# VH-VL binders against Elongation factor P 2 (efp2), part 20

Target 1, 189 residues: Elongation factor P 2 (efp2), of Mesorhizobium japonicum (q983m5)
Amino acid sequence: MVKVIASSLRKGNVVDKDGKLYVILFAENIHPGKGTPVTQLDMRRIGDGVKVSERYRTTEQVERAYVEEREHTFLYADGEGFHFMNPETYDQVAVSEAVVGDAAPYLQEGMPVQVSQFNGIAISLVLPQRATFEVVETEPTTKGQTASSSYKPAVLSNGVRTAVPPHIAPGTRVVVMTADGSYVERAKD
Short names: E, the ipSAE of ESMFold2; O, the ipSAE of OpenDDE; V2, 0.75 times the mean of E and O plus 0.25 times the DockQ between their complexes.

## First folded at step 14 (VH-VL; framework fv_ebrasodebart)

Design r3 (from q5 with heavy chain Y54H; at its last look DockQ between E and O 0.68; V2 from the best seeds 0.00; counts 0 for: pae E 3.8 > 2)
Fold by OpenDDE, look of step 17:
Structure r3 (fold): chain C 189 residues (1-189), chain A 120 residues (1-120), chain B 108 residues (1-108)
Amino acid sequence: as target 1 above (189 residues)
Amino acid sequence: QIQLVQSGAEVKKPGASVKVSCKASGYTFTKYGISWVRQAPGQGLEWMGWISAHNGDTNYAQKLQGRVTMTTDTSTSTAYMELRSLRSDDTAVYYCAREKFDWFDAFDYWGQGTLVTVSS
Amino acid sequence: QAVLTQPPSVSVSPGQTASITCSGDKLGDRYAYWYQQKPGQSPVLVMYQDYKKPSGIPERFSASNSGNTATLTISGTQAMDEADYYCQAWDSRTDWVVFGGGTKLTVL
């Protein structure tokens, strides 16, 4: 953390307020015709999304938190959370389920993930856009179904529900988007 | 797969109320918000308001204050938008959209839309 | 409430670069978002936080936001890019969301 003047803060910066981290959504320096210049900061609290609005003197010191973004590889998950390793330093970081969120089913061993950290604490993740999984369940193909037929429901090996083309059968590996589990293509492995 | 599935088209008389549902699936419902956006025929997008599925907080567009109510049912992962005292100019396709908090309120997933027609 | 202004239409030939602007007071100090909407379809997020792309958005899409203007740029425009594009921002004072009027992109 470093103290900076309020007027230097911009959207996207992270600040520490009362021991909690906030992302600045809007920053404005207001210079009234008369009176003391002030900085308006509208922020969102990291974790729960609570919005707050604060006004500072432009020269007032504010605690700015620097967030580091680094590539890690996913190792494994356990009762302590999801474990990632920095491939350069071999340092490991445990990421809470709360931070991983809905990305959890898409994590695979060895997967490169961008981890954002503040003081060694992971605050967010960015997964590769695509991942490969096996289809373990899907509806049978109806005779006469053409290639232009609608996608059918399927369940991936990670438990994610998706929709796949009619010709996809259980046991087939497919590429899906990690954001929403949507089908991209048959895996070429 | 993340989906927002909205209820079917509605035809209403002026003065009536309509309640549109938006069932969410494929993600943790309570970690996001839902915004409602409408689009009159041939017109642009109009933000109606949002609700946090986390804490139930709401904020409505000024022009709809007093006439709109947004709610969520966490047990069914469903959001609802009720619009009262319907007028002809309320005729529009109504969309629900997931508000992605970590993207600072981007609407990253949208329902298929619900046509609400208000006619005498 | 903040107002976002877009040109009603933009036309480009295939392969050319399309630029769609969105103007608003101090828009550069806010995050801008962009949505693509094709006829009869729901809007699709194509840009968030000024310049970031959701998964699945082609590389030819880019965006910037400075001063009072956000710009969506489509390089090597394709026929499939023909759509309405809406910019969006958040008014921190009211916590309201504002959309631009939309721009119809025509690929000639």
Scores: ipSAE 0.616, ipTM 0.845, lowest interface PAE 0.7, mean pLDDT 92
Fold by ESMFold2, look of step 14:
Structure r3 (fold): chain C 189 residues (1-189), chain A 120 residues (1-120), chain B 108 residues (1-108)
Amino acid sequence: as target 1 above (189 residues)
Amino acid sequence: QIQLVQSGAEVKKPGASVKVSCKASGYTFTKYGISWVRQAPGQGLEWMGWISAHNGDTNYAQKLQGRVTMTTDTSTSTAYMELRSLRSDDTAVYYCAREKFDWFDAFDYWGQGTLVTVSS
Amino acid sequence: QAVLTQPPSVSVSPGQTASITCSGDKLGDRYAYWYQQKPGQSPVLVMYQDYKKPSGIPERFSASNSGNTATLTISGTQAMDEADYYCQAWDSRTDWVVFGGGTKLTVL
């Protein structure tokens, strides 16, 4: 954390207010012809989404979080969590299951992931929005099916259950959204 | 697969109330918010308000204060929007949209919409 | 008051570049978001936080935001891009969420 004057804050900065983190959505320095200059901040609290609008004197000190975002490469998961490596420095960071959350089954060795860190602690990840997995279970392919036919249940190689078009057979590689496993298209390979 | 499935179309008389449901699936409901956005016929998008599925906190659009109530049922992963004292200019398609709470936000998934018609 | 102004319509020929603007006081100091809505359908997020692109959105879509103007750009415009486009920002001066009035993109 570092103390900064309020007038230095910009959208995307993160501040600590009463022990809680807020993302700046908008910051404006107002220099009226009369009265004291102020900084207007629109902020969103991380974790519960509460939005707050507050005014500060431009010179008032505010605790600004030092948040670093860097691309890492996913290595593996074990009992200590999910392990990522900075491909330039080779430094490794372990990211907890709580931070990885619902993204866990979509991680693949070598996958580029954006890691945000607060005071050296990983606080969020951004995966590529699409990834390729093999369909390991689904009903046999049916002839005469069209794109407007009902999707059928399938299990991907990462264990995720999803729905695929009727013409997809087991062993087919498919592109899915990493947010929810939804089918996008057949892999082109 | 992430889905927001809304209740069906409704026809109401002026002065009545409507309660639209939005059932979420395919994600952890309590880690996100739900915004409600309406669109009158031939018009643009109008934000109505927001509810956190995490803790139930709400924000309502100023013009709707006193007429709208938003709630969630975390056991069924369902958000609700109730609009009271309906009038003809409340005729619109009502959407629910998912809102993220982390560094990177957006209204990233939307329900199919619920047409509410207020006539007579 | 906070208002996001969009042109009501934009027309382009297939293959041309379409440019849809969204103007607001100090909009470049806010995050801008873009949604596509085809007739009878729900809005779909196409750009977020000024220039970031969700997965599944074609590479021909891009966006920028500076000064008082955010711009959605579609290069090599296709007939399937014909839709209404809305910009959105966060602004506490009204009700937090501000949408532009929408722009109808026509591909002739």
Scores: ipSAE 0.520, ipTM 0.821, lowest interface PAE 1.8, mean pLDDT 87
ESMFold2 (binder alone), look of step 14: mean pLDDT 91; pTM 0.935
OpenDDE, look of step 14: ipSAE 0.608; ipTM 0.844
ESMFold2, look of step 15: ipSAE 0.393; ipTM 0.764
ESMFold2 (binder alone), look of step 15: mean pLDDT 91; pTM 0.936
OpenDDE, look of step 15: ipSAE 0.563; ipTM 0.820
ESMFold2, look of step 17: ipSAE 0.299; ipTM 0.686
ESMFold2 (binder alone), look of step 17: mean pLDDT 91; pTM 0.937

Design r4 (from q5 with heavy chain S35H; at its last look DockQ between E and O 0.46; V2 from the best seeds 0.00; counts 0 for: pae E 2.6 > 2)
Fold by ESMFold2, look of step 14:
Structure r4 (fold): chain C 189 residues (1-189), chain A 120 residues (1-120), chain B 108 residues (1-108)
Amino acid sequence: as target 1 above (189 residues)
Amino acid sequence: QIQLVQSGAEVKKPGASVKVSCKASGYTFTKYGIHWVRQAPGQGLEWMGWISAYNGDTNYAQKLQGRVTMTTDTSTSTAYMELRSLRSDDTAVYYCAREKFDWFDAFDYWGQGTLVTVSS
Amino acid sequence: QAVLTQPPSVSVSPGQTASITCSGDKLGDRYAYWYQQKPGQSPVLVMYQDYKKPSGIPERFSASNSGNTATLTISGTQAMDEADYYCQAWDSRTDWVVFGGGTKLTVL
């Protein structure tokens, strides 16, 4: 955290006010013809979403947190969480299962992931839009089937259930969307 | 899979009330707010208000203040919106949408919508 | 008070670039959000916090926000992109949520 004057605050900055964290949604510096210059802040409290609109003296000191978004590389998971490495500094960050959430089945060793950190603590991840997995369960291939045929159920090597074209056999590597496991294409490997 | 499933269509007379439900699944309900947004036929989106599933705090659109009540039941992960003293211009599709209370603040998932028709 | 103004309609040919604007006082100092709505369906988040893209949204969608104007851009526009598009911002001068009036994108 660092102390800054209110007039330096901009949307996206995070401030600590009485032990609560707020994201700045909008900041405006106002210089009235009479009276003290003020900074108008629209803020959103993290944790419960309460929005507040407040005025500060432009010179009033406020404690600002720094949120950094940096690419990391996924290493492994263990009882402490999911571990990522900054490829430039080699610093590691552990990301809790709660933060990783529904993205967990799609993580692969070496995968580039955008990690947002607040005071060194990871608060969100963005995975690549697509990833490749092997189909481990599905009906045997239906040779000669046209592309217009109905998709069939499949289970991927990460346990995700999806639907694949009829020509896909068990053991086939496929590209899926990391958002929901939807089939994109056969892998080009 | 994240879902918001709303209650079915309703037909009401002027002066009645309607209560629309929005059942959430696939995520931690108490870490989000639920917004209600309505859309009259052929028109744009109109924000009605929100409720925090974390602590029950509410904020309602000024034009609806006094006519709307939003609640949640955390044991069933369900949000409710009740609109009272219905008028014909309340005919609309009513949507629920979630807002995460961290760095991601968009309305990322919406219910399927509930048509409420108010006719005499 | 606060208002977000969008053109009522935009028409493009398939494969061309579509641009949909959203204008508001000092909108570039606020986060802008974009939603797509097809007939009979609920809105779908397309872009958030000016330029960020949720998972599952095609790469052909992009957005920017500066000055008084946010812009949603669709490159290589496809027939499936035909929909209404709404911008949204957080603004304390309203009851915190303001939507634009919507833009119907037609792909001819």
Scores: ipSAE 0.416, ipTM 0.768, lowest interface PAE 2.6, mean pLDDT 87
Fold by OpenDDE, look of step 14:
Structure r4 (fold): chain C 189 residues (1-189), chain A 120 residues (1-120), chain B 108 residues (1-108)
Amino acid sequence: as target 1 above (189 residues)
Amino acid sequence: QIQLVQSGAEVKKPGASVKVSCKASGYTFTKYGIHWVRQAPGQGLEWMGWISAYNGDTNYAQKLQGRVTMTTDTSTSTAYMELRSLRSDDTAVYYCAREKFDWFDAFDYWGQGTLVTVSS
Amino acid sequence: QAVLTQPPSVSVSPGQTASITCSGDKLGDRYAYWYQQKPGQSPVLVMYQDYKKPSGIPERFSASNSGNTATLTISGTQAMDEADYYCQAWDSRTDWVVFGGGTKLTVL
């Protein structure tokens, strides 16, 4: 964390305000013909998305937070959260359920994940776009269905509900998008 | 899978009200906002307003102030948009869209749209 | 209220590069978003926070935002890219969302 003047801040920068982190969505320096120059910062609080609008004097000091992004490996989850390890340093970090959010079902042991940290605290994750899971439940193929027919409901081994081609049966491993669980292809393994 | 499923098409008379629903699934409903966007036939996208499923805050487009109400039911993960005092120029496809207002914000998922036709 | 201006139409031949602009006051100082809409379909997010691509968006899509103009660029344009494209930004003063007028991209 470092103090910078408000006028130096730009969108995408992260600031610490009252112990909470905000990402700047809009920054504008206003130099009125008469009056004190000000910096308008419109920000979003990281974690819950609360919007905040603040005005500073252009020379006013603001706490800027530098977020570090590093690849980690997912290890396991427990009552304390989701545990990741830095493959280079072997340091482990516990990430809260709040940060992991809806990505939780897609985490697999050994999966490389990009972890964004501030002062050693994980604030965001980026998962691989694709992951492989087994189909554990789906509807039977009906007569007349072809490969180009409508997708059918299915449940993956991680509990995620998705839609799969008619020819996919329980026990089949499929690749899905981790963003929304959408079917991509049958796994090649 | 993340989905926003909207209610079916509506046909209304001028002066009537319409309430469109948007059922969300596949994600934590209360961690996102829901925007409503409409599109008149052959026209562009028009933002109507939004509601935060986090805290219930709403903000509506100026031209719709007083006529629109957005609500959420967290128990059913459903957002609602009510438009009152309908007129012919309210005829449009109405979309709900999820706002990912965390680190990477955007309208990343959209409903399939609901056609509302206002005619005498 | 902030206004975003787009050209109403852009035409390209297959394989050519298409550029769609979105102009607004100090747009470069805020995040721009882009949506693709094909006939009879819902809009699809194709670009967020100026230049970032959601999963599933082809590499031929790119974007930039500086000054007062955001630009969506489609290299090696394909027939499937024919659609309406809308830029979008957030006005923090009013907490309103603003869409551009849309650009119809035609692939000849």
Scores: ipSAE 0.522, ipTM 0.805, lowest interface PAE 0.8, mean pLDDT 92
ESMFold2 (binder alone), look of step 14: mean pLDDT 91; pTM 0.938

Design r5 (from q5 with heavy chain K100T; at its last look DockQ between E and O 0.23; V2 from the best seeds 0.00; counts 0 for: pae E 3.0 > 2, placed apart)
Fold by OpenDDE, look of step 14:
Structure r5 (fold): chain C 189 residues (1-189), chain A 120 residues (1-120), chain B 108 residues (1-108)
Amino acid sequence: as target 1 above (189 residues)
Amino acid sequence: QIQLVQSGAEVKKPGASVKVSCKASGYTFTKYGISWVRQAPGQGLEWMGWISAYNGDTNYAQKLQGRVTMTTDTSTSTAYMELRSLRSDDTAVYYCARETFDWFDAFDYWGQGTLVTVSS
Amino acid sequence: QAVLTQPPSVSVSPGQTASITCSGDKLGDRYAYWYQQKPGQSPVLVMYQDYKKPSGIPERFSASNSGNTATLTISGTQAMDEADYYCQAWDSRTDWVVFGGGTKLTVL
């Protein structure tokens, strides 16, 4: 937590107001020709969704919450979201699908993930760059195709579509990039 | 799997009331809000109001003030929307949608919709 | 009441880039959300403005905002992308949720 002037706040920032955390949905600095400059903040209280609209003096100090980044271990996913555990404290955090986003298909049990939090509220994740999955579907190789030939479409066990070398067959485990599912190499396990 | 399952289609006379249910499953019901959105035939989406399953707070669209009541039953994870004094222009598909509380205010899951037809 | 304005229709050829705009008072400085609705189906959240998108949404979907306009961009548009698209935001003045009028995207 740090005190900052209201005029420095932007959309997406998190502030502490009266002991509760708010995400800024809208921020505007208003400089009237006459009168005191003010900062308009539209905010949503994290946890119960209460929306508030406040005006501050532009120079008024507001408590801003900063991101804490910590390594967690992915445990499981359910209807409440994706669950991670801090390996040091054993505290668990549930991360919503909205936060996990496109990383969801690549999460595997036991995977170390960097979780960014605002006072315990997860806001983003960083996954390992590589992950291993089984190829469950791919096109048959055609005559004349070699290892140096063009890649062919494939579907991984997590449902992700990718492209693999011609010699890769269903059942083969492959390493892919978690950013886009691109093929890296055959798994050595 | 997160699901919002709404009650079936309704046919009502002008002046009558309708109560649509929305049963939520697959998540902690009290950690989210429920918004109701309707869509008249061939028209766009219209926000009707919001209820917090956390504390019961409600906020209704101005044009529906006095005619709409939103409630929740936490024991059954069900949200209800009652619309009274129905008129022909209330004919629409009514949706419930989950509103996130953790970061964004988007409606990330929607019910299948409930057609309410108001006709004399 | 705040109004979000969308073009009623946008047409694009397969493989081309589609852009759908949503205009509102200082919308570029506030969070906006995008929904896709296909005929006979419920709306589907496709974008948390330019910040995040739900899992399962294709990479070709992106969003940006500037000034009074939020934009949903679909690169490499496919036939399956044909749908109505709605923007949505919160109006602090009225404390209401507001939807745009919707844009019908046609893939020619």
Scores: ipSAE 0.619, ipTM 0.851, lowest interface PAE 0.6, mean pLDDT 92
Fold by ESMFold2, look of step 14:
Structure r5 (fold): chain C 189 residues (1-189), chain A 120 residues (1-120), chain B 108 residues (1-108)
Amino acid sequence: as target 1 above (189 residues)
Amino acid sequence: QIQLVQSGAEVKKPGASVKVSCKASGYTFTKYGISWVRQAPGQGLEWMGWISAYNGDTNYAQKLQGRVTMTTDTSTSTAYMELRSLRSDDTAVYYCARETFDWFDAFDYWGQGTLVTVSS
Amino acid sequence: QAVLTQPPSVSVSPGQTASITCSGDKLGDRYAYWYQQKPGQSPVLVMYQDYKKPSGIPERFSASNSGNTATLTISGTQAMDEADYYCQAWDSRTDWVVFGGGTKLTVL
């Protein structure tokens, strides 16, 4: 994090304001015929998308963040968090449970994941949209009365509860969305 | 698969209200925003407003302020847009679109559209 | 009020390069986004944040944004590229979201 004068800010810069991160959408330095030069900032808050438009004196100091995105490979999880490796440099990054959030059960060893970092601290992850898991619990395959219109409860090998079509038996590998575990299709392997 | 499924077409009289639903699936609903965009026949896209499924914050287009209400129901992953005091020039296809909250922002997924016809 | 101006139509022959412009005051200082809309269908995101491409968009699509003008470029244009194309920007001077008027691309 580095303090910079407001007039140096440009679209794509990230700033810290009152402990929250904002992406600059537009910055303009305004030199009125009368009055003090100002910098107009249009910004979007990371996490909730709130958009704000504010004016600063051009010389006012603002905390600028540096955020870098790089593909990493998931290694393992332990008491320190979830560990990823940059496959080119072999540098490792630990990502907290809070940042991983709902994605945690979908991580698999060797999975490619986009990691965003601020000052070496991971602040967000993007998983592949789909992943393959085994169904470990569900009703056996039977000729049901509502096969195409009724999904049945299932538990995946990562512990996630989901719904699957009636023809899916325990031991079947299925493709699910990493966002919520929803069934996509049987795995083709 | 990420999907936004909207309610069916509606025919309304001037002065009535319409409430269009947008059911989201395939992603964590509360981590994104929903914008509503309409398109009159033969016309371009017009942004109506936005709601955060994260915290319920809204922004409405100035020309619609006072006539539009946007809400979400997180238990059903559904966004709603209500437009009141309908006029003939409100005839349009109404779209919901997902807004990302990270560094890759865009309207990346759109509903199929809901035709609302206002007959004088 | 902020306005994004697009030509109403662009025509190209198959295999040629199509360029669709989007002009707005200081647009190069803002992010520009591009959407494709085929008849009877919803818009589809084809470019974001000036030049970035979402997964599944062909290599022949590219975009740039500088000065007052963003440009969507389709090289080796194919019949399936016929559509309306809209640019979009974020601009707090009005209601945050501004769409261009749209450009109809015709491939003969």
Scores: ipSAE 0.359, ipTM 0.742, lowest interface PAE 3.0, mean pLDDT 86
ESMFold2 (binder alone), look of step 14: mean pLDDT 90; pTM 0.928

Design r6 (from q5 with light chain Q49K; at its last look DockQ between E and O 0.51; V2 from the best seeds 0.00; counts 0 for: pae E 3.8 > 2)
Fold by ESMFold2, look of step 14:
Structure r6 (fold): chain C 189 residues (1-189), chain A 120 residues (1-120), chain B 108 residues (1-108)
Amino acid sequence: as target 1 above (189 residues)
Amino acid sequence: QIQLVQSGAEVKKPGASVKVSCKASGYTFTKYGISWVRQAPGQGLEWMGWISAYNGDTNYAQKLQGRVTMTTDTSTSTAYMELRSLRSDDTAVYYCAREKFDWFDAFDYWGQGTLVTVSS
Amino acid sequence: QAVLTQPPSVSVSPGQTASITCSGDKLGDRYAYWYQQKPGQSPVLVMYKDYKKPSGIPERFSASNSGNTATLTISGTQAMDEADYYCQAWDSRTDWVVFGGGTKLTVL
């Protein structure tokens, strides 16, 4: 955090106001012919999404954070968390399990991920929409069983449980949605 | 799989009310907001309002203030939009859309839409 | 006050570049978002925060936002890109959410 004057604030900045974080949606400096110059801020509170519109004197000091969104490459996970590398600078960022959340099993070494950082701390990730995993466990096809379009349970190589079409056998590589592991198609490799 | 599944089409008379549901799945419902957007036949998108699934806070479009109520049921991960005192010009497809509370502040997932027809 | 103006239609030949504009007062000082809507379907987010692309959106889509104008650009336009396109911004002077009127992209 640093203290800055209100007139320096721009869309995408994050400010701390009364212990709550707000992202700037729009900032405008207004210089009337008479009266005090003001900065108009349209903001959204992080956590609950409340939108507020406020005016500050242009010289009023405000605590600002820097937020940057940048592509990183996933390296590995360990007891400290999930480790990503900026492919341009080679700087590494550790991201907590809380921030990664239920995306964790879909991360693959070398996967490009968009990382948003606040004061050098990762606060959100965006994975590629789709990823390829091997089916390691599913029900076999039994002789005499009729073909069906109904999906059957399967376990992916990352441990995720999903459902696949009946013709998918163990060892098959499949494309799934990284949001929830839902089956998309058989991999074309 | 992130999904927003809406209730089925409705036919209503002028003066009635309609309540459209939006069942969310595949994500933590209470970490996001739900906006409602409608589209009259052959027309563009019109924002109706927003509700936070985190705390139930709402914002309604001014022209609909007093006629619309948005609620959530966190136990079923369902958002609701009720529009009262229906008029013929309320005929539209009604969408629910998810939005994040941060700088990825877009409508990233949409329901399939619910057609509401208002006629006598 | 805040109105987002889009051309009602744009026509291009397959393989050509389509350019869809969205004009509004001080739009470059706000984040612009773009949605694609195919007939009978829900809108789909295709660009966010002026120029950023969600995962899974083709490389041929790009966007910019400066001054009073945001622009969605589709290079190498394909028949599957035929749709209605809406821009969107945040503006507290209205009801917070402002959509453009929409642009019908025809690939002929």
Scores: ipSAE 0.258, ipTM 0.664, lowest interface PAE 3.8, mean pLDDT 86
Fold by OpenDDE, look of step 14:
Structure r6 (fold): chain C 189 residues (1-189), chain A 120 residues (1-120), chain B 108 residues (1-108)
Amino acid sequence: as target 1 above (189 residues)
Amino acid sequence: QIQLVQSGAEVKKPGASVKVSCKASGYTFTKYGISWVRQAPGQGLEWMGWISAYNGDTNYAQKLQGRVTMTTDTSTSTAYMELRSLRSDDTAVYYCAREKFDWFDAFDYWGQGTLVTVSS
Amino acid sequence: QAVLTQPPSVSVSPGQTASITCSGDKLGDRYAYWYQQKPGQSPVLVMYKDYKKPSGIPERFSASNSGNTATLTISGTQAMDEADYYCQAWDSRTDWVVFGGGTKLTVL
């Protein structure tokens, strides 16, 4: 945390306001012909997405937060949250379900994940774009279906529902996109 | 898999109302917003408004103020857009789109679109 | 309401670089987004927060945003890239979302 003048802030910067973290979406310095120069900051609160608009004097001090981005390894999840470890320092961090969000089903032990932290608190995660899971349930292949035919519903080992090519059967490992669970290809492992 | 599935095509008379639904799945509905965007035949994208599934806040395009209402049902993860006092120039494909807050207002997933035709 | 201006059309030969511009007052001070739309399909997000790519977007896609202009660049343009492209930004004054008029990219 460091204090900076409002006029120095730019979009993408993170600021602390009233104990909450905000990302700047828009920053503008306004120098009227008459009056005091001001900085307009439009921000989004990290965590719940609430938008706020604030106007500061250009020289007014604002708390800027520096976010650290580090690669971590996912270890396990429990009642306290999702646990990651920094492979360099071996420090562990517990990440709340709120931060992990919809990425939770795609986390696998040993998976490298980019963790953004402020003062040791994880505020966001970036998972690998692809992950491999076993198909545990899917519809039988219908006669006439080919590889170019429409995809069929399937359930992955992590419980995620997806669509797979007709030739995919239960027990097959498949690569999916971690963003939406969409099928990419059969795993080659 | 993340999906937004919209209701089917509608044909309406001028002066009537239409209500389009958008069922979301594959993600935590209340952590994102829903924007509605329409596209008249052969024209560009026009933002209609948005609703936060988090707190229910709405904001509508100025030209639609008074005629449009956006709502959400968190129990069914469904967003609704009602457009009243329909006129011929409301004929368009209407899209719902997920507003990804952590990407700061990106519309990262879209419904398949709903054609609304207004004709006498 | 803020206005985003795009060229109506851009043409490029396969393998060449296509550039699509989006101009707006102080656009560089806010985030720009880009969407691709093919005929009969829903728009697809191809760029967020000026230059970041969602998963699945080819590496040949890139973007920048400075001054009053955002630019979407497609290197090594392919036939499959033929589509309409829309820029988008958030108007902080009104809290409205604004789209550009769209650019039709033709791959000759």
Scores: ipSAE 0.553, ipTM 0.824, lowest interface PAE 0.7, mean pLDDT 92
ESMFold2 (binder alone), look of step 14: mean pLDDT 90; pTM 0.930

